# Designs tried in a protein design chat: VHH binders against Protein Ta0236. Part 1

No score or structure here was measured in a lab: all are predicted.

Target 1, 206 residues: Protein Ta0236, of Thermoplasma acidophilum (q9hlj2)
Amino acid sequence: MHDLIMSMAEVDISLDIGTKAVRLARAAASSYLRNEKLPDPPADPIFQEKHGVFTTINTYPGNTLRGCIGFPEPYYPLGEGIIRSSIYAATEDPRFEPMKIDEISHVTFEVSILTQPVEITVNPEDRPKAVHIGRDGLIAVYNGASGLLLPQVATEYRMNPEEFLEALCEKAGLWEGCWKYKKVKISKFQATVFGEKDPEGVVEKR
Structure headers, positions and changes below count from the first letter of each chain, unless a header shows other numbers; Kabat numbers aren't used for antibody chains.
ipSAE, averaged over its two directions, is called F for ESMFold2-Fast, E for ESMFold2 and O for OpenDDE. V2 adds 0.75 times the mean of E and O to 0.25 times the DockQ between the complexes of E and O.
[cut] marks letters that were taken out.
The coordinates of atoms that the task and the answers printed are left out; those that the model quotes come from them. Centres of patches stay.

## First folded at step 5 (VHH; framework vhh_etentamig_d1)

Design c01 (from a6 with S31D)
Fold by ESMFold2-Fast, scan of step 5:
Structure c01 (fold): chain B 206 residues (1-206), chain A 128 residues (1-128)
Amino acid sequence: as target 1 above (206 residues)
Amino acid sequence: EVQLLESGGGLVQPGGSLRLSCAASGFTFSDYAMSWVRQAPGKGPEWVSGISYSGGSTYYADSVKGRFTISRDNSKNTLYLQMNSLRAEDTAVYYCAKTEYRYTSDWGSTYKYEFDYRGQGTLVTVSS
């Protein structure tokens, strides 16, 4: 008679699924650059479920950012989101020239699969206590402005929670200390990250 | 088949108001962000306003902030633009656009909007 509704704070994604996601991202960018038919998503049910997703492309062996585009909101089924974000990271990241097919063997692909954002509802002065560095990514929304930082940004730049919230304000184009204002909506999410160790190589969960 | 049908344009005096509507069909309207884009005679297209899939976030070009309000009714598959305090410079064909919001994840990077499909447009003429 009654349905049990289960909520999960984090989606546990296997390395097998993560490997398929990364292979899909590489195949999508490669096919697009060659003007070939785009790959079909894997048959696993998760690829038909809507998830936020980012594709990151780094140079190899230098490991410098080459492109990164994603969708924080669950706009697309995961497979479609990976295909779109990969093509955009390769060709439409405004920080970089579009990738050419010759570059594809000299880069690594990384896919970040996001959980649904959950608003931080504590008083603003307690917001730093609600942020777990290395686990939580953040979104700020206020009066038409928005910004997002993935969890790894805080670890890469060695930020504490207050520094991460300040970086979020800057990313959103808001004022310094924006996170101290109650009407600035701040949400947190988690990401499961899978990336190639080297070009076309072994995929690892990060 | 994605279809977007704009309406509500017309001739209006400076300082006047108009409400534009966009009827969407052929896709799941509630799954997509939407935008208004305008093109004035002899000029390129200018993005005017955007709204998230849920309506929870709205965005405006500096030229229209405080004067225009974007809204949506997901139950009716309809996008709206309330235009107040109209100026001669607002004269343009207004297009409804199915929109994809893209983000970069690095701290030094920017937020990007992309238009996937545009309707046929509705003409707004602001003249004395």
Scores: ipSAE 0.308, ipTM 0.658, lowest interface PAE 2.1, mean pLDDT 86

Design c02 (from a6 with S31Y)
Fold by ESMFold2-Fast, scan of step 5:
Structure c02 (fold): chain B 206 residues (1-206), chain A 128 residues (1-128)
Amino acid sequence: as target 1 above (206 residues)
Amino acid sequence: EVQLLESGGGLVQPGGSLRLSCAASGFTFSYYAMSWVRQAPGKGPEWVSGISYSGGSTYYADSVKGRFTISRDNSKNTLYLQMNSLRAEDTAVYYCAKTEYRYTSDWGSTYKYEFDYRGQGTLVTVSS
């Protein structure tokens, strides 16, 4: 990464924080759809730190995707990112019609909080060994170009680590095999996922 | 309140160069992606170029690829557009815009540009 980023990569996110995040997401979408004042983020310091974040909305009990929008890079303070991504997942996901207020009691909210990216510092030829499919998302940065792939991309398309790194090069608009060049910065991050078991119900860590 | 002040436009001959600047205030400049948007006489706005909050990613409309370069200096809250090989069709008022990128989680992820441009713009006229 080019910028100085405060690292919280090794800090686990508690269920208490995850519950607050999911409640914030539901409150933001609900308030927006009712044309009411948006909620304030919780006072916990993590909600003022920049984190990548996605809000996912699924139907219930069918558990089909209803909306999912986020900010994969640590672009907003977490609280602001949750509020924005929740409203956008409900109303501005281009794959779906905007949600109406009467749908809010028939969906579950899920928040994915991304860890701070940590650069992979091994020799380029060993980069595939540092990538754990199903847990690591990847970021590539080089000479004004960047790209990011979430952890689920590799799982959904059954990629091995080398294939995932090649896909990252393409996503960044770089050349085939870009990850073999040491000046291309490759970072990895993980996502901690919290979601409602049922509408407005108990939040669990996924 | 978002305030954006564009400068650097003027009259230039075809094939010439200009460097546009945008001084930003009223928001934390380093937190936001930025774009250049232009509007030619009698036409709607056209997105020209975008840059991520860190400057690590840049994007260009096909009409300007290879001729224009976007850059930023977060220490000065300033956005730039270096315009080379200017053509008559580049004649327009150029606006800088605070930009928000939104992503879907799927493989073919798309993102949407949301533009907030409140400046007066800077006029670029390419003419002999």
Scores: ipSAE 0.147, ipTM 0.533, lowest interface PAE 3.3, mean pLDDT 84

Design c03 (from a6 with S31R)
Fold by ESMFold2-Fast, scan of step 5:
Structure c03 (fold): chain B 206 residues (1-206), chain A 128 residues (1-128)
Amino acid sequence: as target 1 above (206 residues)
Amino acid sequence: EVQLLESGGGLVQPGGSLRLSCAASGFTFSRYAMSWVRQAPGKGPEWVSGISYSGGSTYYADSVKGRFTISRDNSKNTLYLQMNSLRAEDTAVYYCAKTEYRYTSDWGSTYKYEFDYRGQGTLVTVSS
């Protein structure tokens, strides 16, 4: 059995809602880069509910990462979270130079809508058994340091659960084997992902 | 518009204690992480402490760990900093700051945070 909120958030997000989310992300980044008024969120109730969210921007047709910023906790109503994360992915990802408006037609937008993170409360030695590759994203928090990996990271890098937990420790700037220490808090979450097939094109559920 | 009103600063002897308060308005306080940032005479701003939006997680600079305690009351839109065992090097203007924690989701990078200070600050002077 599953947590009811996680099941509803993952199962009940339609392609129509996902399309609206992706269009909002593109409109927010585009409007911001043009120094225009930001878009209003869609009227659908989900955009007024608090959800964790990431916006990912990839080059097209190369499909290389161009920017990715988000909020794992439900800090913002979904619409506001999409607008903020999109602008930050385009302009404030420290790995890349800020996007210019002429790049907007050469990238695809993807939005990941997250379930509420739930702490893994088993003994540290059993933590790998609580992680489902391809389903679970992970967050580590310890002594002011934190790191997050989306579910797709483990799949893309062909990680097993122990390797995924090690990658999480590295991402958080912690030590090798940090997940074996009880005071390092490890949480898991799921994501429903929607993205453009090509710039401004049809949106699909990933 | 973000409005932050700090209070509780003053003159205190080394080893003494002070409690700072910050009254927040103009934004949904319970949605944001908050921080305390200080600026000593002739120095740049130094992050001191942070607290998650719910109060469930707290963070401290190494210079204040074990001496300072950050807390919040979301029903009153108020942030607090309890400062114990004060030292001369804690002398600074203390600002509360609306803080936004931003994460990257891929391997090879870490989170980032941004500060929005709109308060006047409160002066803490630690001297014998």
Scores: ipSAE 0.068, ipTM 0.477, lowest interface PAE 4.2, mean pLDDT 84

Design c05 (from a6 with S30R)
Fold by ESMFold2-Fast, scan of step 5:
Structure c05 (fold): chain B 206 residues (1-206), chain A 128 residues (1-128)
Amino acid sequence: as target 1 above (206 residues)
Amino acid sequence: EVQLLESGGGLVQPGGSLRLSCAASGFTFRSYAMSWVRQAPGKGPEWVSGISYSGGSTYYADSVKGRFTISRDNSKNTLYLQMNSLRAEDTAVYYCAKTEYRYTSDWGSTYKYEFDYRGQGTLVTVSS
């Protein structure tokens, strides 16, 4: 039974769904910049489930970052999260000037969909063994305090699993070694990334 | 009717503690991030703390880190701010607000928030 539940929880997001997500992101930014009605999310059930999500916009053919905004926690239904994050990546990324409509044909859209968090239920001393660096992001919750780190944080800062768990404790405002305490709840999640090869072109799974 | 009702303010000596509450009604509280914002006399609004819809993430302004703790009880539609080690500069009217947090994907992540609704406030006076 646990094998079946784990298998279902680990089911990969298809390229078909990923393509719909990327098309939705592009349509949302385009409609917003034109002051038109925003697109409706696809009818597929996943777009009604809450997921963390990021939209990334890169220049083309230069492939330099143009905007990237998202929601690391499962805050919105996926479709709404894509629409909001896309508009914000285009117009509200504080690192860049808001995008203008004439730029929309010169950029690629990428959507990162975060899986539902799954609690790490092993004994605290085995928690580092349950964390795969480069794949897993982490969430900690304890007595109203909480924190989240995306998978790329561990890779970018060259953290091992214990260092990643320590960084999570710090992010949550907890004490050093908080992950060794059984009552601190720790969950893991992954990100599946889909992006355009070229503007409005074929969508690839990264 | 969306309503936010702050309470728990009062006069307190430096080093003291207060617990603020915000009772929310007229909307699905559990579906929205919430913030505490304060406004001192003659100054603009200052964001002090925020919490995600689930309580899974909390955020603090540098001026209050380590002293204030934000929490929520979604079963009671209530937001809290536990304020410890209060200072004269914490004197302000405190407001709760519906908000949205936005993140960049890098480690030096900045975030942005918008207030789509604000309550009437509760006065906190810290004086010797």
Scores: ipSAE 0.243, ipTM 0.607, lowest interface PAE 2.4, mean pLDDT 84

Design c06 (from a6 with A33Y)
Fold by ESMFold2-Fast, scan of step 5:
Structure c06 (fold): chain B 206 residues (1-206), chain A 128 residues (1-128)
Amino acid sequence: as target 1 above (206 residues)
Amino acid sequence: EVQLLESGGGLVQPGGSLRLSCAASGFTFSSYYMSWVRQAPGKGPEWVSGISYSGGSTYYADSVKGRFTISRDNSKNTLYLQMNSLRAEDTAVYYCAKTEYRYTSDWGSTYKYEFDYRGQGTLVTVSS
């Protein structure tokens, strides 16, 4: 018996797990800003598994970006990744001044949990057909060089799939049209997103 | 307690080779990105090379690409830097670094090299 199709499918992440993830992110930033002991990750097994993750902080009620930092590769166990990315989103995002303690009650937290990358195995000339703009992030690997672009890059710059693949080649330090070469490995990934409706409020799946 | 211990430096002639080692302890080595960073006399630190937690991805500064090879042995908690075709400008103290890449969502991925820990380094002198 073969279950290759099932092993390639991402397990859908429940709202319960997403709620725990968002609460962990808020607790980590809050504790760090207060110079208190950092929270322990939840006991659920997923928090010990490696996943790419981003924490996004938005002002409330204005809903403007206040900070966003993450790890797109499955580098840290999810719980550790949430704690680290949350602290960095609050204090180390180079686009913004570090957050102060009094701001914590005026922001919402959002956690994006990334799926495991899946190689695009079609003929290189058909690779653009396998890329879904707004859904897929991309990774290129070739001869020790690699590059990664998040799904939002394509939407922010109004890229079509071919343009997104070209941008990926440039990001990886490869040549124009690198995605047409079979030996350049290209993978795609997606994100499952959970966020607060209001500060410390109900968490929703987005 | 996190510890990084570099070794393998020394005096070598131009065109020669050296292999640096970094012994890691006090953390799950196989779970972390690692880098080599060097500091030449009178200069600031320069990132040289990086390797992913599995060893599946490697990265090099333009100044060393094609001459240096980074590798790791996760069963021995050891990081390596094979240095070939050494030049006088490679003279520096070489540091092993537990490394973190941070990404923003603005331009897709913009990453910063942050070094959690560095050892005391190993001196490489390239001269006749």
Scores: ipSAE 0.284, ipTM 0.641, lowest interface PAE 2.1, mean pLDDT 85

Design c07 (from a6 with A33W)
Fold by ESMFold2-Fast, scan of step 5:
Structure c07 (fold): chain B 206 residues (1-206), chain A 128 residues (1-128)
Amino acid sequence: as target 1 above (206 residues)
Amino acid sequence: EVQLLESGGGLVQPGGSLRLSCAASGFTFSSYWMSWVRQAPGKGPEWVSGISYSGGSTYYADSVKGRFTISRDNSKNTLYLQMNSLRAEDTAVYYCAKTEYRYTSDWGSTYKYEFDYRGQGTLVTVSS
């Protein structure tokens, strides 16, 4: 009844691969801001496989959110997805002004590699029981609106499953209690997260 | 330069069917999600349907689910929308859109969706 999240085969990504992913994200944003040729993905086969991915950029040492954009669906090869999400996190996050090249040495990069989303098909009243806090991220889709929360959001805000589902409704721009309506599609996924401790520093699994 | 050319619209009776097409050029069609977006007279644009770059994933607005089918042919750079059981409220100009579904992970933020639909669209009128 006490399963280790790291024992899940689909999220068993090595620190070596995670380090390459984070280095690729930093190189992509840096090259783009300098108007230089974008980096080539690493040769490891995983970078040619399709995975959902998010790149998060935080200020350093302040550790405030500077940008975060990703793709929850596995429609890009991982390497391309990292390059695109990193550039978009730096320049196309609508919450922030585009990052300038002189900021690149004052931020940390984090990459979240996602499993394929699986729809929660239980009755709405049982949806909280299908959500494992600390393991599951959530996606809501309804009538052209959608929202996504990574697994760590519930942990950081100390949410229980019902609170996490409510936060998902708010993130998607839907109504309070949207998860109780059967036509609101809710899917779950898992993530493996790697980030820099400090700018261009050692990468750790989070 | 992204170019999108929609066709297949027209006048149809309630309960009828139409098939829309969109010919794409100026970008690597097979690398992008595509969407159909409509704008009814006097209303803002409404997202109708989306399809992943490979065609392996499709998504529909609740108002059209079960009636419309989105598909694509990457070898021909063409997007399609098969519209069945048409209703008066489906009357709109339909646009195809080069799409990239971009999400933020922050709890306080909303979903972000990017479109590039330049050109004429195709008018669908559902009337008796």
Scores: ipSAE 0.214, ipTM 0.598, lowest interface PAE 2.5, mean pLDDT 85

Design c08 (from a6 with S30D S31D)
Fold by ESMFold2-Fast, scan of step 5:
Structure c08 (fold): chain B 206 residues (1-206), chain A 128 residues (1-128)
Amino acid sequence: as target 1 above (206 residues)
Amino acid sequence: EVQLLESGGGLVQPGGSLRLSCAASGFTFDDYAMSWVRQAPGKGPEWVSGISYSGGSTYYADSVKGRFTISRDNSKNTLYLQMNSLRAEDTAVYYCAKTEYRYTSDWGSTYKYEFDYRGQGTLVTVSS
């Protein structure tokens, strides 16, 4: 039942909602960099519901990563989560210098809206069989260590399920083969991704 | 307005135990992760322990792992730190902090903690 509910939640996120989410992300970063009032979330009910969310900013036309920050757990109402993650992706991603307002017209915004994580409860040796590449993102939690990989990571780096689980162990700062240990908690989730084709341009569902 | 009121500190002998409490108000406590941060005399702040918004995940600094236990009661808007097997080096002012966990989707990066804490803290002195 939970798998069905998660699939239905993903299907319910329309391109119209995705467009509003991406526009909100761009408006939040722009307003913050201009020291202006932050935008209000759209009135659609989904923006008041708690969802995991990531905002990704890429250069244009180079399409290289410029910033990416998010909240994998349903911590904030979606609208607030988009606003916060967008500002942090622009200004507080430790891999990059904070974005300046002059850069805002030379980047694209992408928003990933996440389903609720569900623990993988099969025996460790069967964990690779429970992972669907291109559909599932993964979270590992063990003894104070945590790591997350979005579904697109496995596709981009051409990983099979076992390789994806190994990458997750590395991301979490755990040992090689951590996913084979029963006490390492592994959860899966799905993401619906919307992004600009070009700066302020048409929004597409990825 | 975030308000955090720490209590439960005091003088304790080495090997002793103390339980710290933090009463939270001015925000939806159930929506935020919380942390304990300490500052020893003449030193900078050191993160000690963290707990997710639901209490389902807990995190500890290596210096306190196995000795300290963080917990929360969302019905009372209260955060706790149970401190056992106390040592002289645990002497510090302890602060509770509203915490936000941030993550990158890049597999070469790790999660981040951001702290927002206010108040006097509670002094823990471990001495004979």
Scores: ipSAE 0.364, ipTM 0.672, lowest interface PAE 1.6, mean pLDDT 85

Design d01 (from a6 with Y53W)
Fold by ESMFold2-Fast, scan of step 5:
Structure d01 (fold): chain B 206 residues (1-206), chain A 128 residues (1-128)
Amino acid sequence: as target 1 above (206 residues)
Amino acid sequence: EVQLLESGGGLVQPGGSLRLSCAASGFTFSSYAMSWVRQAPGKGPEWVSGISWSGGSTYYADSVKGRFTISRDNSKNTLYLQMNSLRAEDTAVYYCAKTEYRYTSDWGSTYKYEFDYRGQGTLVTVSS
């Protein structure tokens, strides 16, 4: 299990695979909104392997968040996870109205492929030392409540590790300083991100 | 067609134990989190326990923590709930539920889980 986690954390996912992932996400949302048959995942073996995944949809050219839903743990084969997360990002993100088909040409799709989360097991006071800004995303779980922040959130808001842990507590709906409590479970993960430069355009690794 | 079949309920004395089972079919059991939900007579449903797709993470309501143990056997498509130190307050119909944990990844929103489906139920009665 540790060998698999290390291998996944060290593996660089190719732009070809990332392009297929992003095209799958767009096709899934588009087909669902048209009430058409959903796409089949690509034949590449990675799409049959279980991976955590998020699909993010942003407006274009405004680049504002339009939807983002995912699965941080490897619940689904990657292809199925992309299809599900894309449909949910488009239609079931509780922050937004469901997307309509006429919006599909005015948004970009981005897919984040995750490593398996690993619990931070150090004493709570040392948790900030275990967080690497720009590399680690975080998950907090406590009494049925949970929250997740992707690695780019800390970078975008220029957070240090303690600020990132505080943001995680707020995201999870927990109390200020929740990360100082041993019973609040905190895990970290990494992400490989691929997104469209413009609608249906060139896919780039981010 | 998703099918969940609960079993193992019955009448038991306070302090006793029961083991519930849920046989799952019609979906890839190993790909989904599972939960136990109970409904006592005249009350609304209460989430009791959850388990991740792999069995690596387990979650419990405060009312049952330390007394109940959730587990799964992915090779048999079966979910279990070991109930120890049973109390009169545990009297309820117990349902197994296919669970999908969905997360948002931006600042300021929390989203833990969504129940896709609930099974038929098994009655647990704790009385002297």
Scores: ipSAE 0.341, ipTM 0.676, lowest interface PAE 1.6, mean pLDDT 85

Design d03 (from a6 with S57R)
Fold by ESMFold2-Fast, scan of step 5:
Structure d03 (fold): chain B 206 residues (1-206), chain A 128 residues (1-128)
Amino acid sequence: as target 1 above (206 residues)
Amino acid sequence: EVQLLESGGGLVQPGGSLRLSCAASGFTFSSYAMSWVRQAPGKGPEWVSGISYSGGRTYYADSVKGRFTISRDNSKNTLYLQMNSLRAEDTAVYYCAKTEYRYTSDWGSTYKYEFDYRGQGTLVTVSS
């Protein structure tokens, strides 16, 4: 049985592990852009366990989004997921031109390690009450359409739960008020986020 | 080496049915999402259907919803597409694809998918 607050399989992620994750992301993008051999994941067991993961790349010092790609479901061992998501955030984010190697020293890397998504099972009208702003990310799935918003999106845009659910419907390409329809499946997850303070600098837990 | 071998295509009349199969080898089939992609003569590839690594989630293009059913047997490393109520517009070469679903996480971004190691394909012709 799963609870609605956290995944039953949640792991506590230390700053040491988070630092290794962020270093791996930077090394993967850097090696790929140089056409060099990709790094091996750290030996810590968590990097062989399957986890959802996103890599985010921001400009520095401007701190504007440069790329962000990930996997919300635990398809890959964490190490492989970090390597893949980092390369894709740098080169395959369709919102941006692919990064060139000379940009790598002018960006910060951030890795979000996700808990397993848990479906919100309350009546649709009570869904806003099940969403905790600043803690919960959301996933919507309906009829082949899907969308995901990380927890920080609601905080950044100062959304309340209803606004966050509406943004999720828009992100998924669904209709306004889609979250009121019981067949639209909505899941929540949490993220443990680690990012560089400045390029190649100290890693912080966020 | 990665191999995907499609089979089950053929000539069928409108309203008929076909079942396509894809035999996978050279990778851990149960660890990857899979898709069916088709390409009609003179047109670009069109994604038809997808299935999660466990089989717990399935996805369909609007053009095939209610008519096609995707399934998988992880014990046999095999992907299936049951095609019912076939139409002339379904005429295409059908490809099995090892699939990676990618997400953008920011509001106003788009969902993405990519295909890895597309197979040789199987021709489906729907004609009277």
Scores: ipSAE 0.306, ipTM 0.640, lowest interface PAE 2.0, mean pLDDT 86

Design d05 (from a6 with S54R)
Fold by ESMFold2-Fast, scan of step 5:
Structure d05 (fold): chain B 206 residues (1-206), chain A 128 residues (1-128)
Amino acid sequence: as target 1 above (206 residues)
Amino acid sequence: EVQLLESGGGLVQPGGSLRLSCAASGFTFSSYAMSWVRQAPGKGPEWVSGISYRGGSTYYADSVKGRFTISRDNSKNTLYLQMNSLRAEDTAVYYCAKTEYRYTSDWGSTYKYEFDYRGQGTLVTVSS
C-alpha cells in the first residue's frame, strides 16, 4: 500500500471539487448549445493543473449513453479539458447525433478525472496479473490503432483481467489475443468519477 | 504568436526517402500532441501521422503504415517525419499541426483528432 502510494501519483479528489467539475461540464455544454459565452473554470488550483479527463452524458431516467468524449493524457488544464470534453460529448461524439438544447434538462453529466497512464512493462503472459479490476482503466496502442476502456467498463460487464484485456483488443480494432504480442503497448490508469444523480441534482462520487 | 515552420521537402525518386522537420515556437510544444497532414493537388487534406505530447504514442494512416515514422524532440521543439519507400501518390504539400486527440470511453468508440493550427507546409514531389 505504502509503496503503491509512493510509486503512483494518485489524487484523492474531494466531492466539493467533483461537484464543481460536474457543474462546469453541464454549464459548458449548455452555454455552447445556446450560443452563449462559455463558463470560466473554478479558481481552485486543480483546475489549472493538467489532468486526463472524460465527460459522459447519459439520458435520464433511462441512463442510456448519450455521449462520451475525453482526453486520456494530461493535455489540458483540468478546467479547459472539462469544457472541451463536455462540448465534444454533446456535439461531436461520432456514435450519436449532436445534442439539441432541449435535451439538456433530460440528461445527467459525469466527469472522470484520470491519473497519468503508466505502461505495463511485464512479459505479455503476465499482463493479466498487472491489471486490477475496478481500479485500472486500460489503453492499447499498436501501429496507428488505439483503444481505451475506463475502469468501470470491467466492473459493469463483470470481466476478469484476461477478459478486460481481450475487450481492449476488440475496442482497439486489433486481433483476438493482441495483448499477448509484446509490440502492442498496453498502459493502465485510474479515474476518480463524479456524476449527477439526476439532471442538475446532487453530485455523487462514484 | 504560434509559429510552425516545416522543412525537408523536395524532389525524390520512387522508392527514395526524405525526412521532414517542423520547428515550433510561440507555445509550450511539449504540452501538445502534433500531427502531419498532407494535401495533394486537387484533393482535400489527408491526416498522415500523429504523436502524443510526450512521444509515448504514435498513430499512422493506413496509406503510410510501415513506411513513415513520426517522432519528436521536446528539448528542441521539433517534430519529424521519416518517409521511406516513397510512392508517386505521396506527392503533396506536408503540414505539421498542433493536434487534439479525442477518445470515447466505452465499447462503441472511435479515435478522433483535430488540428488547432497548421504551418506553411513543405512540398514533397515523388517523380521519376
Scores: ipSAE 0.262, ipTM 0.614, lowest interface PAE 2.4, mean pLDDT 85

